VH-VL binders against Large ribosomal subunit protein bL21 (rplU). Designs and how they scored, part 2

Target 1, 133 residues: Large ribosomal subunit protein bL21 (rplU), of Prochlorococcus marinus (a2c733)
Amino acid sequence: MAEKPAAKPKAAAAKAEAKDQSDSYAIVEASGQQFWLQPNRYYDLDRLQAAVDDTVTLENVLLIKDGKNDTTVGQPYVKGASVELKVMDHRRGPKIIVYKMRPKKKTRRKNGHRQELTRVMVQSISIDGKALS

## First folded at step 4 (VH-VL; framework fv_nezutatug)

Design s28 (from n3d with heavy chain E100G L103H)
Fold by ESMFold2-Fast, scan of step 4:
Order: sequence, then C-alpha cells, then structure tokens
Structure s28 (fold): chain C 133 residues (1-133), chain A 120 residues (1-120), chain B 107 residues (1-107)
Amino acid sequence: as target 1 above (133 residues)
Amino acid sequence: QVQLQESGPGLVKPSQTLSLTCTVSGYSITSGYYWHWIRQHPGKGLEWIGSIYHSGSTDYNPSLKSLVTISADTSKNQFSLKLSSVTAADTAVYYCARSGWEHFGYFDYWGQGTTVTVSS
Amino acid sequence: DIQMTQSPSSVSASVGDRVTITCKASQGISSYVAWYQQKPGKAPEPLIYDASSLQSGVPSRFSGSGSGTDFTLTISSLQPEDFATYYCQQANSFPYTFGQGTKLEIK
C-alpha cells in the first residue's frame, strides 16, 4: 500500500469543505479570510493579538456542519453561532526548506523566510450556547 | 535519545490521591509538544486521562470528572498526574506519552509504564 | 464518547500469511485513526496514523486503510516479531478512545 503524507492542520479554503461529509466543522470569516475549522484540531493563523492560553471567540460564522449531517448556512452569518479558539503558542513560522537534487551530484540547498503565526486549538463550536457533539 | 520515564508509588490506598511523575529526557518539555497520561486497566483496555501543554494549559477526560490534575515543572523537565479519591477501578499501568504539533491525538513516544495498585 | 470496536479479538496465523484486523467507530471520524502494536510487558508503539500513514521506522508490510467508520490494519507477510496485541485509536474528538485490542499469535 502506498504511504499517505501527513495532513497539516490548517485553515482550508471554501473548496475543501466538500471533503468533510461526516465530521463537524465551521466556516468562519476573519479579516476578509475564510477558515474551515474542526473541533479538537489546531491551526496556524496569522499572528493574533492575544496571550497564550487566552480564548478567542469568532462569531462571524458562515456555515456550521453538525456531525449528525445537519448543515446550517448563514445569511451571511449563522445567528447565535460561535467558535472558541484557545491560543497555544506564538511562533515564528518554519523556515521554508527547498531541496534540489541533480542526477549526477546530489546537492542540498536551504533558503527560507519566517512569518509570525499563532497556533490555536478549536475548543468548541456552538449554536445558541449548545456545543456540537 | 528521546525518553519518557514514569515514577511514583506502586501502591495507593482507596480514597487517597494517586501521584505520578513523568521525567522527559533528550528534549525540552517546552519544545512545542503536548504531554499525556494514558492508563491500561488489567483487562488491557487503554484510557486517555488527559494532557498538558508547556504553558500550563490542560485537557482532561470528562469521565474522570474533576478528579484529575496534571501539572508541569519545566525546571525539572517533568509533568505530573494527581488522581484524587482513588478506588480499585484505578488499578492500572500508567503511561506518559507525547504528541506533536501536527496532530494533538497521535502518540509518538511512550514511557515504559508504571504499575499502580489501589488496595487497602 | 466514540466507541471503537475491533474484530477479531484474537487470530492465529503462520509466518508469511496476510492478516487483516478491522476497527469500527460508533460515529464518523474521517481519517483520524491510529494503530499501535503492544508486546507483553511493554508500552504500545505507534504503527499507523491518519488511517494510512506509516510511522517512521515501521516496516512496509504494515498498512492501514479506511475512512468514516470502518478501518483496517493489514500485515502483508507475517514475521515472527509481529506476535503482539494491536489497538486502534480515534483522534477525532475528546476524549480519545481505543479499541479493545486484537491478539495475534504466530505458530
């Protein structure tokens, strides 16, 4: 059997929502961007103005998918919906490593940039104070 | 090399507090990993107890109610479990384990385990 | 809590055989499944994560598959060192839960 690469926990574009048929998730809007968030997963977001262990609440929720196969679509936002994020760490982004290899001589080259990121854990997704299972 | 080692009393009386420590070697407890306690009952059933991040943030198994406390001592590169009001059902092998940044729920390194018996 | 049910509870097989162990979740968990191998008196060791990704250092004869509620661990050609108990685990939601285990005996 072929080896499957490890999936990175990160916010997904709206196109990726079709892949999540059975799991609970929310699509939220922040700073003009959309994030696809699942409970109990962590994500790297652009640096947030919050301290480690703070809870950040996102209320501009565009869509919620309950694990019971129910979907609630906002117009534009789902009334009473919220996503709670726990700030885990503030990080310098990983250095982007590019490896170049040639048939005759293998050469490894490193080059990269650093970004300011905040790692968050999705603690809960709720509608009217009731958390998704 | 990366190593986790559990330690603590092997015998605890009913109604007392079970206290265990995990000593981490080969990397810093502040290196961006999550640290877990997992136990295995005599029937070979595995149960996740809870986790801690180096910031002090904790998550606990709801079935253990408010009986569990996990804490970290970064100066000693250790994290510890306290389980209060123990009963015979808490008799198990206790493991500490690590999970990485990419997924909180996948345990890539485990300690050897320490046997705890709850008996009068 | 999400219940993980393994089948069979035990299996006996010969060196060189292909063995399949199954694991069923009580609700959809996407691909968030790990598999562990545990030998008597030792801690569990990771084999597979994210349903089908092989842990570094694990022989390629081990493979995982599945999505949603039904998952399998396959050993394509049993070796004597594969005598062990195997556990599945869901990593989809708190609390994380494990299957009851499958004991593999090689004669």
Scores: ipSAE 0.029, ipTM 0.622, lowest interface PAE 6.8, mean pLDDT 80

Design s30 (from n3d with heavy chain E100D E102Q)
Fold by ESMFold2-Fast, scan of step 4:
Parts: structure tokens; sequence; C-alpha cells
Structure s30 (fold): chain C 133 residues (1-133), chain A 120 residues (1-120), chain B 107 residues (1-107)
């Protein structure tokens, strides 16, 4: 199976933060998905309708961890919480190559796909206007 | 095939502005990559200064505050660094470097470096 | 900022030796680590990205490993051209930061 490298996988970032309990982060719900976001990190998200250098504010915050301090869990959202993202660029992602093996015959089908992505920097995570860390 | 080359004055007086240019050859500055400035202080320490993408978007090391400006001249295939209000602490070898969009933060090509001394 | 600490600060070795250099991050950085080699008077050259991926053109005697906070660069059989200073770098969080370097010297 042929794959091109992808920038900073979300799952790898989430796994690292599960091991390091001093990290600050927010879990945010957007477009039916949950995102694990840490301040001052770049993330590639599905294409956003915003211009380069725009600030996008996400308010559906499910959980905030403030370093070694408080963890605030939403019901379902944390009241007064927000995440500010700076849009860095819009781009088509790497081509994804999918191989399917037929059980009765030794044949393969190759399909290609590219994603439209927006690269963002997490500028701040805040509760009631007060930034974390 | 990508080559980066730094140029600029080797001596700068305290409180003045340091201006350096990186000339890129073998690849267009206008597609697919981030372009960075990185410096190395005497005695080894490497410090990332900032980056620019072809869209004009810039990111700077917060420790340098408002002192840094990075800009691009696509007609000359160059990008430049201006560092204002320099002090002796800004004495360093200055490198320009490239990173891919997918591998942002990994520097795959570097210029040879240019030495800048800040002295009266 | 994330602090990157290398150990040892210097190591003396002979051609043919297995050499290990370590790098510790002050907080979790997943696999977002690069390693660079710098020879006197030259720019750093990339060796490893994403903790364990070998840069194109780099000899297979170089390898990287680790995740989270602890990372290792290994040279399986040291060659004369490998005497240099080695740097680790985190690419997890802005601003990107480098270790202080490990100087590899002839014994």
Amino acid sequence: as target 1 above (133 residues)
Amino acid sequence: QVQLQESGPGLVKPSQTLSLTCTVSGYSITSGYYWHWIRQHPGKGLEWIGSIYHSGSTDYNPSLKSLVTISADTSKNQFSLKLSSVTAADTAVYYCARSDWQLFGYFDYWGQGTTVTVSS
Amino acid sequence: DIQMTQSPSSVSASVGDRVTITCKASQGISSYVAWYQQKPGKAPEPLIYDASSLQSGVPSRFSGSGSGTDFTLTISSLQPEDFATYYCQQANSFPYTFGQGTKLEIK
C-alpha cells in the first residue's frame, strides 16, 4: 500500500498528550468530528470557509485541560470556552492510494483521492476570555 | 537541485537594522514550501527566527517580539529578513532554509550561512 | 517553549563503533523530532525526520527511534566522515526548538 506522508496526524498528537499530563489542550467538536487541539501547534483540518490570516473561533468545546491544573468537562460544551485558530493556508492534501484485494482472484483495484485541507495554528484556548498556560 | 544562498552586510552597528536576503535557485519560491530563517549563536545554539509561505503568511518566534520582519520578492525568487534594534546578542551565523507543506518544521535544504557581527 | 536536552554533550569513539546519542523533550512531542549533522564551517544537514524516517541520501547506518519525550539517534558502525556535531529538533510546537548539540570526536 502506497501512502504519502501527512502533516502532524491528529491521533499521534492525542496519544502524546494522554502520556503527558502537564500539557494544555482542548477537545472541540466541529463538523461532526472531535479535534484534540494544543496551543501553538499546527493542525490540518478539513477545508474551512475562511481566508488566509483570518481568525476562526470554535466555541463547541467539549473539554479543556489547563496543564497540571483543572480539567473542565462540558455538559455537553464548556460554557464560555473558545479556541482561536489562525488560518495559515489552504491546500489539497496528499493523494491517498487504496488497494482492494479480491478473495477469489489475485487482482487489485487502485483508487486515488485527494483531500482539501486548511492548515491552522492554534493561537489561544480560553475560558471566559482568560487564556490557558 | 534546490540551492539557497544568504547575502547581506557582515557587520552591523548596535541599534541598527540587520537586513539579509536569501536567493533561491533550482526551485520557484512561489509553490509548495515554507521558507525559514534560522540562526546559530557563537558556542552552538540554534534558534528558529521565523518563516514565510508564498501566500505572504508569516510566523515569527515570539522571543523576538516585534523586531522581526520576513518578506518575499517572487520576481527575484528571494526572501529577506529584517531584524531591528540589534545588539551584540544578535551576533550569529544566519541560515535560510526550506520545509515542505506536509513536513512543516522539518528543514530539508539549508543555505551555507552568512556570519553577522554586531559591534560598535 | 519546549526544551530539548541532549546527552552526552560530547562522545569520543573509534571507526567501527556503535554510537548512541539521546534527546529529551521537556513535554510530550509524539514523533515530531528531526536530527541534523553539522560539520565544522558547514550548515546543518538533515538526517532523520519524524523520529525514525531516514532522509533521502543518508546512509543506512543512521537510525532514529523514540516517541513522547525520549529520542535516540544511532550510528551502527561509525565511519570517518561521521565525526561532526549532531542536533535534535522538535517540530511539534511553535516555536521550533533545538537541542544543545552532541559533539562526536575521534578517540
Scores: ipSAE 0.246, ipTM 0.722, lowest interface PAE 4.6, mean pLDDT 82

Design s33 (from n3d with heavy chain S99G E102H)
Fold by ESMFold2-Fast, scan of step 4:
Structure s33 (fold): chain C 133 residues (1-133), chain A 120 residues (1-120), chain B 107 residues (1-107)
Amino acid sequence: as target 1 above (133 residues)
Amino acid sequence: QVQLQESGPGLVKPSQTLSLTCTVSGYSITSGYYWHWIRQHPGKGLEWIGSIYHSGSTDYNPSLKSLVTISADTSKNQFSLKLSSVTAADTAVYYCARGEWHLFGYFDYWGQGTTVTVSS
Amino acid sequence: DIQMTQSPSSVSASVGDRVTITCKASQGISSYVAWYQQKPGKAPEPLIYDASSLQSGVPSRFSGSGSGTDFTLTISSLQPEDFATYYCQQANSFPYTFGQGTKLEIK
């Protein structure tokens, strides 16, 4: 029935926008979730199996928008598309942005008392090995 | 719980700009999801107009792209639609909605809709 | 644009009937189809996503099936509150497009 009240996690502050803000972004699918990712920005994702300073490549790219406002939509994935992430840190606390792949659970899922997160920097978004601006 | 509510003038004259606002309550727009405008013409079905992410990034239906602007006011938890150079063909019920799932294209919460008539 | 075509445009049925509505996409869209129910004067309400996944709170008499280009919505035992217009929608690509609607009427 009742669960022990969750410990108060350290509040995660929204990361300040990185320089080189652009209209380019990718929507990627990982572990049943969608993530909206822009180049040169930090994101907190569910814990990744990677060491700090490692590069993680995500290839299940649902959509890419380049700096010219061109949009490429996958069937279901954009062929040859990838997003390169650099692992910055492993953290504890709530994610700033969460996207659900499946709608509507009547109650919040129990994910333990503290989430384990990996902070990543989006290094590049590319199609067929060529990076977007 | 999440609620969306449209507001704006119900009557717009031809050639003028239609302006509508969606107020979101029970959920912060800055927490994620894409936020959409969808309309329903008399005698036609549903037509997706466009979407916005709280950063200001937008996607528009290509058939309307030259005429449509969507913007967000995160301090008021609102997003708005402006449709320029309206004609009688823009007479419709206008809905705002939250999108999730694949490409944020599943509309899981809708406003009640607001009727806009374009007439002289 | 991907065109979504529903059949039939209207159907008359009685309480307790099994009703099937079909939706055809002009090109392959995997399972990226959603279904909505709209009652007169109301906003559409979500029923199904990913072709067959039932929205929380929606009665189990509703079910969806299909992949690729052909999709169906089935109501196994029609109830009075089910008389409404039903729409399919593809979420495979921009712009999102809807079927023209199927009006379910009391016989």
Scores: ipSAE 0.008, ipTM 0.584, lowest interface PAE 10.3, mean pLDDT 81

Design s35 (from n3d with heavy chain F104W, light chain D50A)
Fold by ESMFold2-Fast, scan of step 4:
Structure s35 (fold): chain C 133 residues (1-133), chain A 120 residues (1-120), chain B 107 residues (1-107)
Amino acid sequence: as target 1 above (133 residues)
Amino acid sequence: QVQLQESGPGLVKPSQTLSLTCTVSGYSITSGYYWHWIRQHPGKGLEWIGSIYHSGSTDYNPSLKSLVTISADTSKNQFSLKLSSVTAADTAVYYCARSEWELWGYFDYWGQGTTVTVSS
Amino acid sequence: DIQMTQSPSSVSASVGDRVTITCKASQGISSYVAWYQQKPGKAPEPLIYAASSLQSGVPSRFSGSGSGTDFTLTISSLQPEDFATYYCQQANSFPYTFGQGTKLEIK
């Protein structure tokens, strides 16, 4: 069956790809969400407080599958596991319009905001400083 | 409409640096797109060389990492490739190309290509 | 690096024929595949992205299918302007890699 993705996968779509059992990946928890992360891939995350070209390290790794089909499951996190991300770019997402009403007086205000996103590249997935083989 | 045009010398001597420029018209290179260099060796397939993002961040093919620099000149709406220490193996047609933010691995516009021969 | 293997390397066909070209990835790449058409002396032109999505302006006789490691490009009724070399490309993993090409020749 053919799919028609319009953009790089969200967390749910990335999890569908994790069903491919031949590839290495990590599942990481950040900001209440789980992300399926594969080495040398780009991902869009909620805005990170980091500069372009900075490296961000994620240590709340729930699961690692290496390319040899071995799976390590955390309790809740895999000891010594980390994922290094390179910050590529920052961008605003689509505009969302919100209406707010003040409690004391009946006033309406139309507010617009855009979601802030950071594009990252997964540089490495490692356990105790050793990259996945 | 977005248009890309490669320019640079057609002949380069071995051990010298190859310098190519891509001029973009119809769209600002700082406005949310990725800009790529791709080459094609005589009678062979295509090889992705590297990319530059509107933020200025670059990615290079690991096979060429130590030899390649890609940079942008936003005042001229251009981005450029420098490939150092060239050999006969670098003889190829060089293309510049674009991809969208959401489709960053898909090349939707290409320049016409410029032929580079490395010989003494 | 992910290796993309195309078959056949060349195929001879007549106008009106149905032509299928295949592409195999050395590891799973979901649906992150593009197809390009290249005529002699010209730059490659995009035909298909995301395995099955047609690029704007591409005739409906072109279609793509597949997921995981096996992908196909089909031309349902070959036209004279379709004689060209076709390339597949994976967009799943850095660095991006291309197949070796399939040359479609007139019979």
Scores: ipSAE 0.440, ipTM 0.760, lowest interface PAE 2.6, mean pLDDT 83

Design s36 (from n3d with heavy chain L103Y F104M)
Fold by ESMFold2-Fast, scan of step 4:
Structure s36 (fold): chain C 133 residues (1-133), chain A 120 residues (1-120), chain B 107 residues (1-107)
Amino acid sequence: as target 1 above (133 residues)
Amino acid sequence: QVQLQESGPGLVKPSQTLSLTCTVSGYSITSGYYWHWIRQHPGKGLEWIGSIYHSGSTDYNPSLKSLVTISADTSKNQFSLKLSSVTAADTAVYYCARSEWEYMGYFDYWGQGTTVTVSS
Amino acid sequence: DIQMTQSPSSVSASVGDRVTITCKASQGISSYVAWYQQKPGKAPEPLIYDASSLQSGVPSRFSGSGSGTDFTLTISSLQPEDFATYYCQQANSFPYTFGQGTKLEIK
């Protein structure tokens, strides 16, 4: 009866990592959402209008943890903080399948959606030009 | 059915460029997988060298970044490694490997490896 | 770089034994760990991905566990074909890094 979970997508894992003891990270805001980003790690985001190998800079940094004992909280944003992302590729994500059934109709309707995603690698997290360890 | 096969010289002189090719059979290199080079030093652990996506996007181990180039030839269904200015420390078995887009860091298929010796 | 340290470096065991190999990351890597088996003269073969997911075709006697910094590979009942070197690997951050390996030997 031991459960062996299937591997989780990086995007879902990132959201679940709120309690991870990772040494350094930034929380950034984009389009009303918060993203938990570690240096040198890739993440899948909603499709960006950028070419592969382009660098995208995020400046709305809400929080930076620089090692285990040093945390800077923004008011609302950390002054001088930025996150540089390198665009790795653009992909269609897994197909999302939705089923609907009504009491007087046991006809199942399958509607599929595929997400457009951009994979980015966190090149650096910096405060005033100084990169995190 | 899916196979990866390394090829290249077994002996390279110090200061020269090592060139290896991985031939992929059973599916297209443009199928949305990452393609990697990984090496194993004699009697030692494994070292990830770098990866390429069919778009031409590459990521390299920073310890090798100034020395390594990975490229893809989609018409031949191949990707290649060039490692410049080799030394005896580059003596290793070189593997090519694949990972799925959703699991980029998990190498699900490997070539059988090719032994490279750097000596004069 | 994230350092992956395996323990023990070698272990001697008998067929039917329960064998445990551990792997420690120098920083938190969530569940992003893979395990590989390598036999002499052969390429590594994947056993486990995402810390605990069994690779297709791998016998169920192999299992993985752990999160954060501490990870374990377990072989519940050792078979003759399991004598090999085992490697852990972190898939959290670039560059991907491997442990030094654990050699599983016949006692």
Scores: ipSAE 0.538, ipTM 0.790, lowest interface PAE 2.0, mean pLDDT 84

Design s37 (from n3d with heavy chain S99G E100P)
Fold by ESMFold2-Fast, scan of step 4:
Structure s37 (fold): chain C 133 residues (1-133), chain A 120 residues (1-120), chain B 107 residues (1-107)
Amino acid sequence: as target 1 above (133 residues)
Amino acid sequence: QVQLQESGPGLVKPSQTLSLTCTVSGYSITSGYYWHWIRQHPGKGLEWIGSIYHSGSTDYNPSLKSLVTISADTSKNQFSLKLSSVTAADTAVYYCARGPWELFGYFDYWGQGTTVTVSS
Amino acid sequence: DIQMTQSPSSVSASVGDRVTITCKASQGISSYVAWYQQKPGKAPEPLIYDASSLQSGVPSRFSGSGSGTDFTLTISSLQPEDFATYYCQQANSFPYTFGQGTKLEIK
């Protein structure tokens, strides 16, 4: 019926692909530290007491961002919020000499202490039992 | 020395299931490494498909999650890929690879690759 | 997904040249970058992990650097066997993603 204004099918498809990216995240508190966690991403956290392939649930959630929608801020924790992590493995970090007051990050490894780390994959972020995408 | 070798049909019809096996020699798949499937499309693009760990834990590329199953047969020192509902877009060279558990997403040994063509 | 963009797409060089290939991530990935070399008809071969660590057996003329979003692979003095396609790969987030490749050709 109507003439199309200026739409390009390939450009629309590219925009749709970009929209598939999740903007959701949670900020959680564990062992006195804050972590910025997104779904379907993995992170190295300080050693957790869990076996490989276990699911660990974090409930001390400080903030949830639900994609392009609402942001929920805790007081201090968001009630009913949780982050499910799958334990991938336990590992030692590389030996690195780190000076806390140094503005640059060092990528070279020298003599120093190694951290005990747990690699986790963020399986889901939920509030009141409803998962974010 | 670690060696990996892919095997499976080189020709698969659209809508069918692609089944590939990776045979590992010189190293046990029950040791602390991840075992991966990676493919390379005719346009030279590399795509990670998924992995399995000795615990039986699997991880899949989200774009393929509903279509992919990776399993291991420790008695044969093999792991396998099943990709369901294939289309022409699944035409690629398929590689299996080993990744150290300390270095997630790093692939230190690769198979030679097997060419899979999806056509009627 | 994290997009990895390599530049240049191809480069022509002569034996003895210093060659630099760049890889840019669409978001911060710390040092979780690997580099691979692939010759026609063969599987990719690992060169570098954790941005700057050489894979055992890789010649010292290969080096990697970078952190965050910008990464570089350098070949200090190109040898005949180095003509190949090079790929960067991020290992920070699922799914792991690769750059589009840089083809290194004889001048």
Scores: ipSAE 0.014, ipTM 0.604, lowest interface PAE 7.6, mean pLDDT 80

Design s38 (from n3d with heavy chain E100Y L103T)
Fold by ESMFold2-Fast, scan of step 4:
Structure s38 (fold): chain C 133 residues (1-133), chain A 120 residues (1-120), chain B 107 residues (1-107)
Amino acid sequence: as target 1 above (133 residues)
Amino acid sequence: QVQLQESGPGLVKPSQTLSLTCTVSGYSITSGYYWHWIRQHPGKGLEWIGSIYHSGSTDYNPSLKSLVTISADTSKNQFSLKLSSVTAADTAVYYCARSYWETFGYFDYWGQGTTVTVSS
Amino acid sequence: DIQMTQSPSSVSASVGDRVTITCKASQGISSYVAWYQQKPGKAPEPLIYDASSLQSGVPSRFSGSGSGTDFTLTISSLQPEDFATYYCQQANSFPYTFGQGTKLEIK
C-alpha cells in the first residue's frame, strides 16, 4: 500500500525575502509577484504557459546578489540580467484551507482553493551573459 | 504496500558497464514521483547518483553525468541504472529510492540495497 | 556542491541519555534538511524532513531543529534500538548531498 507523503514544503521561492545571506540569488518579477531564486534549486510558481522541459527566460530582474554580498539593484530592472528556468512539471496543487480567527467570537472561517502550479528549476542567473557561480 | 527491490550482478570487472534494475511494487512509476539511485561506499558515505521523473526526464549528479544513464520501463514498472567504465571506486551498496513531487529531495521509501563489487 | 558536515563523527552514550547531533551546511539551505537512521546491513530509514517534521511512525523522542546553515537532531531519551549511524541530507539544490554520518555507540 502507498503511504501518505510525509512533507509538502511550499518553496520559499514565491517570497521576495532573502533568507540566505551567503548565497547568490536573484529577485525577479513575474505576474505581479516577486520571486527569490537561487541557481540549481526547484521552485513552485503559479502556472506558466510553457511545456515540460521548455526553458523560460525571465528578464524582469529586480535585484541580483552574488556570493560576496555584492548587490546590483535595478531601476527598476537590472540591465542585462536574466534568469533561465527549466520547466519540470505542471501540477494542480492540493486544496488550500485558510483559517481566519474572529476576535471575541473565536470562530474560524474555512475557504478552499486549488492552486495551479508549475515546478521549475533555476538553471542559471546571469548578468550580460556571465553566470553567477 | 510500496516496495522497491534492486537487482543486478554482484561482481563487475573494471572498465565494464554496471547495470542495475529497480522493480517497484504496489505503486506505478508513471505517477508524479521522482525515482532515484543512491549508493553507499564502503566506509559509509552516501552519494546521490540521479533521478528519473515519470516523463522520462532525468537528472544526474554532475560528478557522474558522463558515465550515468537512468531509464524507465513502464510496462514492467521498473527503472534502471547503467554506469559505464566502472573502477574500484564504484564498489558500493546501490539503493533505489522514491521522493514525492512536493518533497522531491526527501527519500521516503528505499529498496533493501544490492552490493556491487568492482574487481578483477 | 553544498557540503554537509556532521559533528561529532561518533558519540558514546547510555540508554536514557539525551543525545544531540549537529549538521552544518556550507551555504544557506533554509529548512531543506532531512535526517536518516541506518543500522548495519540495512537501508537508511527516514526520521525527519523539512528540518523539524517527524516522519510518520517515528517515535516522539526524535526531534529536529535549525534553519539556514546549522541543524540539530536530538534524541531526548536514548533507547537500545537507537544505536545506529545518523545522516543529515540537504534537499535544497542539485546535487543532493549527505553528511558523512555520526555513529552512535553504546558507552
Scores: ipSAE 0.173, ipTM 0.686, lowest interface PAE 4.5, mean pLDDT 81

Design s39 (from n3d with heavy chain S99D E100R)
Fold by ESMFold2-Fast, scan of step 4:
Structure s39 (fold): chain C 133 residues (1-133), chain A 120 residues (1-120), chain B 107 residues (1-107)
Amino acid sequence: as target 1 above (133 residues)
Amino acid sequence: QVQLQESGPGLVKPSQTLSLTCTVSGYSITSGYYWHWIRQHPGKGLEWIGSIYHSGSTDYNPSLKSLVTISADTSKNQFSLKLSSVTAADTAVYYCARDRWELFGYFDYWGQGTTVTVSS
Amino acid sequence: DIQMTQSPSSVSASVGDRVTITCKASQGISSYVAWYQQKPGKAPEPLIYDASSLQSGVPSRFSGSGSGTDFTLTISSLQPEDFATYYCQQANSFPYTFGQGTKLEIK
């Protein structure tokens, strides 16, 4: 069995954009996917097993950019790093952009492909209990 | 067609609580949008106060800290703002607004605004 | 917080003129910018979202451009009803913040 990696050009463009345009962010791994998350921003993620207003903590953090300070790269995960998400709602529909890239125009019809999603707000990104600015 | 209408007192004394209500017509507030409160100080720019999602979850501008509470009454299709311990700095026109669908932070429908003066 | 700075703070123009208003973010915000028009005594009206997308019903003489930190609103041929105050707003992250406004005045 061979695993094919996710589309690299989109992730690479998102990382380049994040370096220039976001003071702080984390790249986290969940369900075999990488998510680029910044504090105080909403995201639609694949359905999470949590109730509305619960806090979900993600600990498989691949990278933290702390503003213009140090960038910490995991081996493969950053020790002591976590991302706290507040669950806003469970919903159906298209995902909101995670990678800070503009959505591409659809070139053809998409039919019968509604996802089960959880809308979250990134409350904090921390390393060793210290929140990013 | 979505319409929003603010209501509440036009004059509030310092240290009291300001209470405003936004009545939504033409659309249910439980249908998956964020609903926002925004204010405009005299001769100044616009300031985002906070938001509520149809689930009841809220987010507030950190500059207002523990002073702000937003709540929803789905039976009346309304959401409301309470701002405690007001001062003259809270004198403003207060607007309610709806977030654009699928793109967060874009306000596509606004109420007409209600003027609130905080004075002794 | 992300600070949005508009220039100019005011501009005087005549009907038929091309008018350009700029907005600078204190940090990169991709394309997450909206523009609003506000007439005296009225609520703001949306003009542009996602930096360059025209709101339904807004005349085509309005256009937006920019990415990253520098954004522009252009009115290609000013009409009498366009004299108003214009605001930019970042939609990148909480708290959402607005520019200080640009007053468009009759010469």
Scores: ipSAE 0.016, ipTM 0.649, lowest interface PAE 7.0, mean pLDDT 81

Design s4 (from n3d with heavy chain S51F, light chain A91S)
Fold by ESMFold2-Fast, scan of step 4:
Structure s4 (fold): chain C 133 residues (1-133), chain A 120 residues (1-120), chain B 107 residues (1-107)
Amino acid sequence: as target 1 above (133 residues)
Amino acid sequence: QVQLQESGPGLVKPSQTLSLTCTVSGYSITSGYYWHWIRQHPGKGLEWIGFIYHSGSTDYNPSLKSLVTISADTSKNQFSLKLSSVTAADTAVYYCARSEWELFGYFDYWGQGTTVTVSS
Amino acid sequence: DIQMTQSPSSVSASVGDRVTITCKASQGISSYVAWYQQKPGKAPEPLIYDASSLQSGVPSRFSGSGSGTDFTLTISSLQPEDFATYYCQQSNSFPYTFGQGTKLEIK
């Protein structure tokens, strides 16, 4: 039950930790989905249509927590807020295998799904051009 | 068998460029891993220098002020570090290391290290 | 950068002792901590990843625990080959950073 290093946001645990430790983070909305992001952290997201080393800017920021300072809540978006992501890599995710028992004598192969992922680095979270943390 | 081996000059003069090579054996350098350089100063802790991705992209520790270039030679299964304008502060043991995509930032294989002294 | 502070800086122990080394991060890092063992003149060797997961081939007397900012490496019954320097490292945030090391010495 080993977890991976900071390649993906760690669900409610990461948010609870940021909240309890007064770490900075942003909640952003893109294409109807929400992402919980901290500065200088790597995340694996559904594949983005961008080249490696490109910068992607997210502007629909729902909430910013500025370390030990106040939290800013959007109405629905925080004015002047943005998150810059650097595209690091494009990868295929793990193959999903339905069967637990291995059918090595069967004539039919087992099939699964592959996810396409983009690894990004959160370069900055800012309000009106001022970086957080 | 997975092995990493550093090589390069043990003595470099101030203001010159330090060049080190890591030779990888037992697997292809393009097999979905990240390849890192890490150094250890005499009497000090470990300092991460930078890495090159299987895709060819690089990233470097900002504290080194962009004096670092890491490149790969896939035909020789090697990756290399160039550190420009060296000073006595760059005297250290230099290691190459690997991390997996899933365990990014965890160094599961290390070279033996090569000692570099910067002096005239 | 996230600072990793180890305590103690050195510890003297005898074979058979239970030894505990701690590591504190300057901000929350969830479970993104690894531990390495380094013997004089040799490269660091991986021991533990994701705070508590043992590297394949590492003896079960080594264990890791913790989350957030406080982490612990424990050796349940010290063996002669365990005298070394131990380093913690965070992989939560870029750039990756290491603790300054804890030297485990013979009493």
Scores: ipSAE 0.312, ipTM 0.724, lowest interface PAE 3.7, mean pLDDT 81

